# Ledger of designs, part 18: VHH binders against L-malyl-CoA/beta-methylmalyl-CoA lyase (citE1)

Target 1, 346 residues: L-malyl-CoA/beta-methylmalyl-CoA lyase (citE1), of Haloarcula marismortui (q5v463)
Amino acid sequence: MTRLCRTFQTAPAAIPNDNSAKFLVSGLTSKGFQAPDWLVPDIEDGTAPSMKDEAVDNIIEHIPDHADDFAGDILPRVEWAYDDANARERGIEQVTRLAEAVGEELDGFVFPKVGRLDDVRDAAGVIADAERDAGLPEGTLEMAIILETAPGRSDLREICQYATDSRLSGLVFGPVDYTAELGGRTLDGERPRWDGLLEALSNETSAADIVAIGGPFDQLFHERAGVTYYNAEGYADQVAYEATIGIDGSWSLHPKQTEQANRIHMPTVEEMERDLHKIESFNEAKREGTGAVVVDGQMVDEATYKNFANTVKTVRAIDETHPAQTEAYYDDDLLARARDVELIFG

## First folded at step 6 (VHH)

Design q43 (from p1c with G56D S57R K65E D108Y; framework vhh_7pa5_2)
Fold by ESMFold2-Fast, scan of step 6:
Structure q43 (fold): chain B 346 residues (1-346), chain A 120 residues (1-120)
Amino acid sequence: as target 1 above (346 residues)
Amino acid sequence: QVQLVESGGGMVQPGGSLRLSCAASGFTFRKYAMSWVRRAPGKGPEWVSTISGSGDRTSYADSVEGRFTISRDNAKNTLYLQMNSLKPEDTALYYCATDRWSYFGSYYYWGQGTQVTVSS
């Protein structure tokens, strides 16, 4: 079973504004459905080169004030690239400083532009070294990586296999850098779809029992007759497709996207009522010594039971982290049943 | 070897016009959203305008909406800002910057800037 990550929200850790930490603090203080499962303070592509030191300083200053109140996980995206020694050196410094100053409040780090398996191992080693230097217990900081290079794609299976016994807990797709790496083009506004890569990502992460996150949807707003309009339909289409193929969560660039993806990645009321009924019916039959039962025309046995149990496990994971979200989304009776039902298999 | 070189600034009277240019090199220009950001004397940086990599989407700060027009020529790797009806409040050092097209206005690279002075 994978970790909870319906939403992976990058927020620039420093911006050119009167308050350079504005979006970092907004992410840390987000409430309800706008609270991401993973908040990613961004030092890399979301932050200007001249502001990267300020981004680190802002993370150190603001994380301690808010981490206890932030229900999700916090994983800064540091600088890195498998083919750029200068980016690697800056990333090592960033991880070292952050682990020393706020490592107790952080849940891990995100590494962009990773290469083959050995480069992923190198990144994991950077975190391990920083833990030791900071006096943190070994294995307290996790790692997620962005799949956005040709060598990274080539080693996808090997990287996910490595994840089964390492600090690597998630893979995130980076379509913009991946398209650039391959020399791909956007013609007449047509962006590459990468559906085959997303299916492969879903397969390999599922086999390793780690999180898979889709790529960002950067067409956030439309302008119609001088009015800015949130592109809810475009983002919903992408998130629904990701969920359909087994991707665990979505990359969000804005609180409105976070709210939308958090809701789409939750089991619907209908799904939960259906799956709870099947679990409860099977539990009764199992107590009577029956190995299979037919509920509403569908056979429920141990194998199908585990599929229905996944619905309940997902809701329980959301409820544990964000009880306000589950209480707003599900009826009191339905939520109580999900909390209380015995899971015999799964 | 990413380089952004701004030009076209200068002194102009209120109501005048200027056209800023930003010559980009060292990256695939057409793939990145581009922004103009300005810094007035004694103030922090203020975002002015953004254009998507394809040029099909633009956005503007309220203070410049209807007066400034952002555009790009991907064949020439050049970003432009046409500034009309200039006001004393537009006096600032103007930077071009790359960013992922985003509502947050995050930036990848910054140029050296070009000075615009609107004097009464």
Scores: ipSAE 0.000, ipTM 0.189, lowest interface PAE 13.2, mean pLDDT 85

Design q44 (from p1c with K65E S102R D108E; framework vhh_7pa5_2)
Fold by ESMFold2-Fast, scan of step 6:
Structure q44 (fold): chain B 346 residues (1-346), chain A 120 residues (1-120)
Amino acid sequence: as target 1 above (346 residues)
Amino acid sequence: QVQLVESGGGMVQPGGSLRLSCAASGFTFRKYAMSWVRRAPGKGPEWVSTISGSGGSTSYADSVEGRFTISRDNAKNTLYLQMNSLKPEDTALYYCATDRWRYFGSYEYWGQGTQVTVSS
C-alpha cells in the first residue's frame, strides 16, 4: 500500500572488469529519473559463480558510502533455490555476512527460485536469524521473493496470505526460469505471454497489500541500418500493460529502462488534473450532503472515488521519496494541489 | 488542428552555433513531452533530445550530449534546441515532434522540418 516500487533494478554486484563494482556504484549514484525505487545488488544469476565472494565484498565496501544519499530501497538478491541445498547454504552465508556488516544500511533481501510456502518461511527465518546475530531490531529487514517455480506458483495465494503478517513485502515475476521449469517453448520468435499469471499475481498481492513487480525485458537494443538503438518501444509496451492490470512496478536491467519505467508508473499531468478535479468536486458534494455527483459525464461515488484517490496516493509516494522527480515533471500549482487535497475515502 | 512549425535552421561552419525553435498550436503544449529528431541525407530518423512537459527533465543522444541544450517556454508554446560546437555530421533536417511520455521515441505529431547544414 505504502511501499513505492515503480522500478526493481538488478545490478551485478561484481563483473569481470577493471572496476568489478562498476554497475553497483552506478546504481547507487544514479540521479533523477534513472534512480530506481528498489536497487537490487545481484549476487545470484547476474554474477558469475567465480565472482560471488567478490560481489558480497563489493556490497560491504560500497553501500556505506552511498546509502545516505540513495533515496530508494536497497535489497541484495542472494543465492537460493528450493531444490538446491548448495545454493541455500551459500545464500544463508551471504545473508548472515551482509546483515552483520551493512544490515543497518540495507532495507531487505531478494530470494530467487522459492518453492512452496514452507520454503518462503525458511527464507524469512534466515533473515530473522541474521537480524538477531547482528543485533538488529526484529523486522527491520524485509523480504521480496521471485515467483519463478511451479511449486511457488501453486502456493501463490498461501504465500500472499502469509505476507499480511510477515516480513514479506513484494513478489517479483521471473518469466525466464518459470518458462524453463514448465518446459515452455519460444516458437517463431514468439515469447510466452504470462498474462493470466500476471493478473493472478496482481490479484493476490493486492489482496495482501504487498508490491507486485513484472518480469525483465532483455531485448535492450536493436539495430537499424548498422546503428544500435535502445529498444524503448518494446519495454514501454510491456510496462504499460503491467500498469493497466495493477502491477505496481517493473524489473529493469539498464538505467534507460529504469528512467522509462519510473516515468510510465508516474501519473501524467492529464491524469492528475482529471482525478484531482473529480476528488475536489466529490468532496464539495459530500460536504453538502450528496453521496454521488456527475463530473465530466462520469458518476463519482465512494467506489469510483477510491480509484481517483490512487492517482494522488501514487504521486504522494513518489514525492516523498523523489521530490526532484515530481518537481521536475508537475507544475508547482498542480503538485501543491496533490499534496494538500483531502482524501475522504482511501 | 495540431501544428508544429520549426525555424532557425541554416548553413554554418564547423564549430558554429544555431538555435532552433518550434512553435506549437492546437493542443495543450504543457501536457506533452517534446522531442527533436533529425534525418541526415541517406539515413533514417535519429532521436536527438527530449524534454518533459514541465521542462524539468531532459535527455540527449550520446552524440550531442554536452553540445546541445533543449528547452521550452510553455507560456509561448515554443520548444528550443540550442546547438553549439556544430560538426559536419550534425547536417540534417531537424524535426520537432510531440512525444508520448510513456513511449520514449514514439511520436504522435511531426513538424515539416528545418534544414541544418554544417560545411566549410
Scores: ipSAE 0.000, ipTM 0.297, lowest interface PAE 13.8, mean pLDDT 86

Design q45 (from p1c with K65E S102K Y103D Y109R; framework vhh_7pa5_2)
Fold by ESMFold2-Fast, scan of step 6:
Structure q45 (fold): chain B 346 residues (1-346), chain A 120 residues (1-120)
Amino acid sequence: as target 1 above (346 residues)
Amino acid sequence: QVQLVESGGGMVQPGGSLRLSCAASGFTFRKYAMSWVRRAPGKGPEWVSTISGSGGSTSYADSVEGRFTISRDNAKNTLYLQMNSLKPEDTALYYCATDRWKDFGSYDRWGQGTQVTVSS
């Protein structure tokens, strides 16, 4: 795992009102489980064309005041597209301005609508040029990309393999643009599932040891008889599926989604007790010279052990970034066991 | 066997107050985050509030922020929801649940509920 990312929260960096930085500042000052692991100030599709310069200005103004208190990573989403020279030119200008002004406070950039591997290399070059021009150390700024084009999907493996010796640290799925790119249609009552693509994304990012993030869930609220309420069940179903197939985190559009996804991607007390017991029992059996053991009716061998080890590794990653969250969520004894247990495999 | 037993509901006039309780048994209460979820007549479940296992973190739905307060007593294995400035739209069956958001539809981790009716 390159770094922790249970949640990828986009927040428009400017909106058309007197408090244009409202959502940006809300994200930067979020607390507890509403604090995303990756905050993504959005200059691209989340921000109106007329507001994009103001979005850059807001990022420059507000990030220095809040970055030290924000535990997660901050990666603005700039403009880009493999097939739009004007979008590329605007993106280059945005990266250059942001790196010069607040590059020391930023963790990286998110590039949307990437093409094949060569386009990803071009995007990485934009960041490298901006670092050099701003006088930042080489490798200060990382890159995440949105997988949302046909050529990007075609080069998925090649793009992930590129991550080994590059600044590329994460891939995010963009279902809306991907469906549009393919000429896909949303028929009445039918939503595209993209299960095969999500499995492929999980496979290739896991092989490259980089972060995989699922797509956004845009049905934020339901309305019945004039009353609006948060769509917790729909989002939970999506996030749970992502977690079961090895996707590391979820795209969130609202603090309520961030809180929910942070909790779902955090092992429950029951999961921790279950998986720690299996690890501890296997470790003891291995000391006695056996390679497999039955724990609570389940055979535990090297392959299944690695799965339980992932639970402990996830908790340790959360604990490193957000010790207050782990201390609030787990009891002292359970957390101590998770911190101290020996992981033989995985 | 996990059991969650809600109580404290009833009939109240608009602007009134109620305190809901949830008695938990069959698991180590202090280790689990707890939530209040409500179901209004003819509607699906709506998340209301969540509190961490230690009580150190709380969150609220926008519709109840500033009016409701979630709390817990880990020594008594009890979750509370203090409901102030009640409105007719708060009329619902209120459930307590474990922190697994997917458990909103789960029979094993969901209580029987307590009815809150805000009417004149």
Scores: ipSAE 0.000, ipTM 0.146, lowest interface PAE 20.6, mean pLDDT 84

Design q46 (from p1c with S57K K65E Y103E Y109R; framework vhh_7pa5_2)
Fold by ESMFold2-Fast, scan of step 6:
Structure q46 (fold): chain B 346 residues (1-346), chain A 120 residues (1-120)
Amino acid sequence: as target 1 above (346 residues)
Amino acid sequence: QVQLVESGGGMVQPGGSLRLSCAASGFTFRKYAMSWVRRAPGKGPEWVSTISGSGGKTSYADSVEGRFTISRDNAKNTLYLQMNSLKPEDTALYYCATDRWSEFGSYDRWGQGTQVTVSS
């Protein structure tokens, strides 16, 4: 994984309340497992058309006060659409203003409703132009895109191939817009699942070594006997499925969803114990000049070693960004071993 | 159980006025921003106006700015839209929506709508 992104949390950058930056600030000041890996101040679909200028103003005002204390990455979602020139013009203005004012504190931008590869290149060009105009070093601002259009799906492979030598670091699935684009329907309460698209997304992003993020789960709450409860089971089911097919992270709409996805996307204690034991055993045998090692009935060689090393690398990436999360999740001994073990292949 | 019930629509001549009402129940009305959204025949939804939970902030689509006024009465759990200088292009089914961006990142409840027809 080139970047850490277990959670992609959108937070509207302006809401029509007396404190319009309330949810932006809440995201920037989040603690523990509720702190997302990627915070996405949302100027696009999460923010009312009339509030978009205020959203930009709020990002400029509040990010400098919090960016140094926020452990994750900050990537505003700007306006964009491959088939809407007005949305593109507004997005260019938003990127330009944000890069000029707070580009040193931002990690990148999220572009929604992208078309084919040429449209993705156009979006990357907007960021490049804004970097130059703002005097930022070339390549400091990354790009993630939302895969949610028929043209974008058609060029999925080409877009991911482009990512290997560009600022494009992640692809996020947008099921609502994608379903609407295709004329898909929710019949008898049955939602489109898009399992085949998610497998394709996992395949192409893995081949390109960039981040794949699943779609949002909007059934946040359910009612029982007149009381509203957080829908933990529904979200956990979706995130677990995403993890099983190789999707790196999940889109979250609420701190409780961020907390669940952060935990589900961490290697389990069992995985850590298993993989560390195999690595440590192999390392010892090699230092002593011994041949191949059999651990728990499995021959450990360079290829299998690299697989175990991926578990350790993932935990180290989480630990570097969110040490409070790793310290809460793993036993002190297990975490110390993950921090200290030598990786001779990988 | 959340309920939004719109009323006040009807037929009116160009230049006329209508006042829409939305009666809300099943949630703490004062805590949520409220919006008016309209859908013209054969078109997708178009946002019209939003008011903050306290009523201190309002916003309007460019097409209705200066002609429409959104307001609320938190004691009565009611949202209003005063529509003046109505035009034929204002003809649409008007929906009241709870705007829970502060919790959900999107509109989460829409009413059944009230029809506004502006015709000579």
Scores: ipSAE 0.000, ipTM 0.153, lowest interface PAE 16.9, mean pLDDT 85

Design q47 (from p1c with K65E G105D Y109R; framework vhh_7pa5_2)
Fold by ESMFold2-Fast, scan of step 6:
Structure q47 (fold): chain B 346 residues (1-346), chain A 120 residues (1-120)
Amino acid sequence: as target 1 above (346 residues)
Amino acid sequence: QVQLVESGGGMVQPGGSLRLSCAASGFTFRKYAMSWVRRAPGKGPEWVSTISGSGGSTSYADSVEGRFTISRDNAKNTLYLQMNSLKPEDTALYYCATDRWSYFDSYDRWGQGTQVTVSS
């Protein structure tokens, strides 16, 4: 299935503060380019062990107040691990409670630290059982998993093949836990890039028609002459590379990262003008009985048309969910053309 | 949630003194280095001074060295800037900032700042 996920924003569902739901509510009420496609209320690593019950309670309390106004998808990250029975038991309880209380408002769940295919099937079964027990229609809650273990990497192809006809809709890369599990080292302050793994992730998810999401960029801030600045350049470099190799979206840890990734994952004005012109020219030629046309030195036929159609489909998906973002980014004429153009091979 | 509230600004004649305060909450104050940053009319932000979490190390911009003193009271979660021998070019909005803003902090919000105006 084709889903919109330019941004995967984790937000701790409870923090040690007078308003423990502060960041959950901030995410749910985000505006403009800071509104993520997927908001991930975090019960797992982003929430302290002593606050995990409060995190579940906060999700139950605040999601109903905001879900109707939040344009994106909401998928809590529950506790899980392929090799930790206690984490699995807590995760099952969290999914069961959330599905019963707010399952009608949720879009799915995120499972971290998954193992081989059988462990992914087990996680899917937890959601299926929770849907049944809560009286929700079968298949209404989707699943995303974090690829961050050696067994999970070993079964990447098998997991993506399973995704084709299952509730599994996305794979997210977790480089920190993956590096740690492999015994990887940070030498001279430089972290491993995992470019080969990201290319494999892009390939397998594309073959299965599901979402691929890159890993978090945790160098959020840097210092210049004693002043702390947001590390915009570092994050932009990572997101641009992810987009270049066919990764659909990026993990964001902060609204400023969400804003950048949302913009970088949108087709540029130049790409839209180029691809719309080619589609429109081909459509005109087809109406005149021609099967192919040369536009700006490039042959446009059925195969190349489908590539240009993907640009339009991406913009339409963003426009359907976040019309304020498309209206801010594209000229009125260009956006109207993208909305109205006929896609004959899309 | 990190909250930083600056105070103590005002109007002063050249050669005068002011003491700025920054009340911090939402994080373990003693663990983080703190800085003062200023924004003069029509200019970008300029770093003024930094103090380590323990208070054992301080640093200053060349323009304020010997005139300004940064200090902190970890028991009160408060950062201070003692400004002596003020000059017209010290006129600016003064902000306090932390050197280790977490993923949960807004780096672009240093409170409202406190206005310092040095004029005859």
Scores: ipSAE 0.000, ipTM 0.138, lowest interface PAE 16.4, mean pLDDT 85

Design q48 (from p1c with K65E F104W D108Y; framework vhh_7pa5_2)
Fold by ESMFold2-Fast, scan of step 6:
Structure q48 (fold): chain B 346 residues (1-346), chain A 120 residues (1-120)
Amino acid sequence: as target 1 above (346 residues)
Amino acid sequence: QVQLVESGGGMVQPGGSLRLSCAASGFTFRKYAMSWVRRAPGKGPEWVSTISGSGGSTSYADSVEGRFTISRDNAKNTLYLQMNSLKPEDTALYYCATDRWSYWGSYYYWGQGTQVTVSS
C-alpha cells in the first residue's frame, strides 16, 4: 500500500504533572526501532477532560520543534463519538485549532468512536473545512478512524468503499471500547478475542487498498514474585497473528511494543533473500525471452512475480522512511540488492 | 459533560480507615471499568485498583492487596474505595478514572482527585 503503518503508537498529549508533555515529546524524539510509523498524540481517552486544552497547546508547542526530525507520520487523536454531540463539538474545535496552528507539520487526524458511513463523512468534512479555513491545500490532511462501535461494524464495507476516493487512509480496531459498546462481560478475568472481526477488517481494507491496524495489547507488564517484567511474548503472539491474516500494522502503547511490532511487520532476512533471488532469476530469464522459470522447485511467472515484488516494495517503503532500521535489520549486500533490483511487474 | 467527582479523603493516623467515593455523570457508568490511581508528591501516577463494569472482576496493586477494597453501585453511578490498615506510604492524591485504557504503566485521569494524608 502507499501508506506505511507497521505501528500506530498512542501517546497522551498531556498528563497531570510538572512536565505535562513528557510522553508526547518522548514519542516525537524516539529513535531506531522505537520510532513508530504513525505517532498519535492523544487528546481523547489518553488525556483527562481537564487537560484537553493543554493537550492541544502541547501539540502546537512541540510538533514544530520535532516534526522535521521525526521520520514517521503524526496524526493526533481528537475527541469524537457518533452518539455524543458534546464530544463531536469539542473534536471540531480541536481539529480546527490544530490545522490552523500546525497543519503543515501534521499528516492527518484519528477519529474515535465513529458511527455509520454518514458519521465518517461528517468527520471527513470537519477536516476539509479546517483545511480550507487554515489555507492548506485540499487533501493535505488524511483521516484514520477507529472501528469500535456497533454502527461502525455494521457499515464496515460501506466505509471501506468510501475510502477508495477520499481522505480516509486507515482503519484501526478498538477492542476495549467495542466490547464496552456491546456490553460484553469479563468472565474469570478473560476478555473476548475478536478474531472474526479482524478477518473482516483485513478483507474490507484490502479490497479498498487502505491500511488496517489491529487493536492495542493492554497487558504491558506482568508481576512475578514481586518483580515487574515486560510481556514480550503476549504482544508478539498478537502481532504475529495480525500479520498472518493480512493486517498491516499494530497498535502500540509503549516503546517496547513499537520496537517489537516494527520488527515483526518487516520481511525477514530469509523472505528477502528468497523473493529477491526469484525476482532476479525471472528478470534474467525474461531478458533472454523466457516467460517462466523454476527457482528452488517453485514456478515463477508474471502472477507469482508480483507477489515477490510486494516483499521488495515493503522493504523499500520502510527504507525510504527509516533507513537506519533497514540498515540495522538486513545485511548490506541484501539491502543493496533490494534497493537496486528492477521490478518488471508490480 | 463527562464528570468524575472524588470525595472522602482526609487526614488519618496509621492503621486507620477511609472510604473514598467517586460520583460519575455524563456517560453510561455500567458499561465501563473504573480504576483508582494515586500520585504522591514528586512521583508519577501509581495504579491502585480496577473494577469491571458489572463489578464481577476486581484487581489490585500488590502494595494495597488485602487492605483496600474497590466496589461500585451502578444504580447510583458511584465508585468506592474502602481503605483499611492505612500506612504513611498511602499518602497521595487519589484519582477516579475510567478503565478504558486499563493497563500497567499508564493511566489517564478524569477527576480532580481527593487528598489522603496518613500521619501520626
Scores: ipSAE 0.000, ipTM 0.197, lowest interface PAE 13.4, mean pLDDT 85

Design q49 (from p1c with A33Y K65E Y103T F104Y Y109R; framework vhh_7pa5_2)
Fold by ESMFold2-Fast, scan of step 6:
Structure q49 (fold): chain B 346 residues (1-346), chain A 120 residues (1-120)
Amino acid sequence: as target 1 above (346 residues)
Amino acid sequence: QVQLVESGGGMVQPGGSLRLSCAASGFTFRKYYMSWVRRAPGKGPEWVSTISGSGGSTSYADSVEGRFTISRDNAKNTLYLQMNSLKPEDTALYYCATDRWSTYGSYDRWGQGTQVTVSS
């Protein structure tokens, strides 16, 4: 089963402030469309080297107070790298400490800078060892990885094939570190677009029935003499493109990005009306002994029905986790139809 | 890749002044919030000051407000910290840091630091 992940929001687990857990707690207490599907307390790139122990301490302190009220999944991003033994050792310690202290409240872990398939297996083994040592049931904690290295890209297919029978539930694209590893350059202000990589990611994750998440959009605001304007157009263009090619969710760096991506990754009112009408019409015809129906010029059979059913299933998954979001986005009658319709195929 | 190189530290008497510099490369400097963070012997990091990408907005820790001034030169990709009326309590390794996300104040890129020692 593919997990719901429209948004992957990283939140630094410690910042240099009197309240070092400020942004972690903000993420954990987020409401409405600002509540991410996956909250990622960040020990790795989002947290300064000197604050990583404090980041772990903050997660242990604050997660128990908020996990029951947070509707989404919580997956800390630990330290890791396929080519850095010291980072791996720190990551093993972080996973071990977190699983022992708050493993019952966590949903999994995010591993950055993974290498080839064997490195991914090593990361999965770290979680398995931590589960056993903490007395948690096997398979309690899932894994997502960041695709941001040349070896990881080389083994993309093999890694996704491994995912079909493992704790690996998602792949996240990390364009900044990937571009740096390949020696990519910004020429005349134009960054690499990685469209071919994103299509490959969509293809391999879809074949494995796991979550694909796009990369972060770091042009959050336009700044003018200390006044900032949220860059809604730039982020919307990226998220819409991701959705168009079959990427399931988007990396968010801010509550405003989370709100926007959560909405863009929901079926539109128009899509819901269209697909529900086709399902309802087929169901009606099936009761009358007809195996195929033409609705709005399109033949509806088992294969096409399953495509319409995917729209309804997506809304139901969102509704189960975030009923306040679905109630705000769809009118009462349309949402009731989506909740109640019989899905014969799918 | 992002690189931050601090300079300008040294030894001064209480009441003295120092100007720290941070040379930045590998990112579009003018679009990022920049901060100064210090680490005193035996302590964790303490935030000192932040400046917006344009330089139009600044903020300071209570312990340094009125004594320190943060500034930047976007044409030179350089961040500055003018430190006046220095106290022994200001003794620390001073780092410049960039806010990767320009919003949360989280710092994923730090320089190697420059040492400031205030003693009589």
Scores: ipSAE 0.000, ipTM 0.137, lowest interface PAE 19.0, mean pLDDT 85

Design q50 (from p1c with K65E S102P Y109R; framework vhh_7pa5_2)
Fold by ESMFold2-Fast, scan of step 6:
Structure q50 (fold): chain B 346 residues (1-346), chain A 120 residues (1-120)
Amino acid sequence: as target 1 above (346 residues)
Amino acid sequence: QVQLVESGGGMVQPGGSLRLSCAASGFTFRKYAMSWVRRAPGKGPEWVSTISGSGGSTSYADSVEGRFTISRDNAKNTLYLQMNSLKPEDTALYYCATDRWPYFGSYDRWGQGTQVTVSS
């Protein structure tokens, strides 16, 4: 099954401040629903060109103090680009330094601006070389890539097929760079939606059993009657759409976005009650020697059972990583049923 | 999208003055603290000054206190840095930033900055 990634939170690994690691440490020490499933210390576009070395130094300094207490996965976004040899060279140096110093605490790396399949293989090779040089077991460090170039989009299917037996565990959509790559424009305030690309991303990643993450929502705040508010409605609309088409998680830029996406990507109380009832009813019928039942007008057989089982499996994965989140979201009885129910298929 | 455009730099002799400006767009400027940060050739970034959203509170690095004044015009969405008694050590590329800029997007956070050169 796909790894847990409801939220992909980028945090600049160095900012121009007396405490340049402020946002990195904030991410690493996040609590409750503000704790992302994947924390992405950002050396690439989120960090100023002059601060990239400091970003690497901050990751090396602060990750060991927090990794054991951080329940999610930690994957730095390094520099890379299929069409920029200098960015590739800097990315190789960053991966090599990070794997040597803190590779035991990291879960993987994020590579931006990837090209065709061969470029993805090159990136995987960089991690493999760094693992070997650092004395880490082969396959210890995973890879996620950002789908944000025309050649990357062209090879989407081939890249996902490669993922089925490789360190590639996730694909993330990068709309800003992708729009720029295609020469796209914002007209009359309308941003490109890329709904067709998101459906394709969902399809290919699902076929490969890897994580699909939607793009960032950068309109974090809006003004109403002279007061600045967090733009909760805009982000919720995007995350809900992503969830309806089978995207596994969302890119977050702020703890409030992480909190919303973590909640929206959890099965609702209504979904849990519905799917648990169907599973429990089928299990009872199976114990009595009947192989299929009709529950609330729907036939429950092995195929539909597996679909309901996915709801329970998702909750169990969240509960294993973030028990405080499940305990806050579901009532005690419902959560106990999800923990205890027998899954005979899936 | 958050956009910050710095201007007002140039060459000046020691003891001279310059006024830097930063034009902000894409967010509610008056609600965010703003900072000036500089980078001298071959050195890392150095924080220079911060002003609260209302303009009621200011703070300065020890190296510039008493010589530089940060201010803002919330009606014009503009941040300023008045630099007096300039020294050769003030030579740097100057950037403006918000205390929330890391959360406004993953791309295009840094403007080109404005170059200040203090020499005879």
Scores: ipSAE 0.000, ipTM 0.120, lowest interface PAE 17.7, mean pLDDT 85

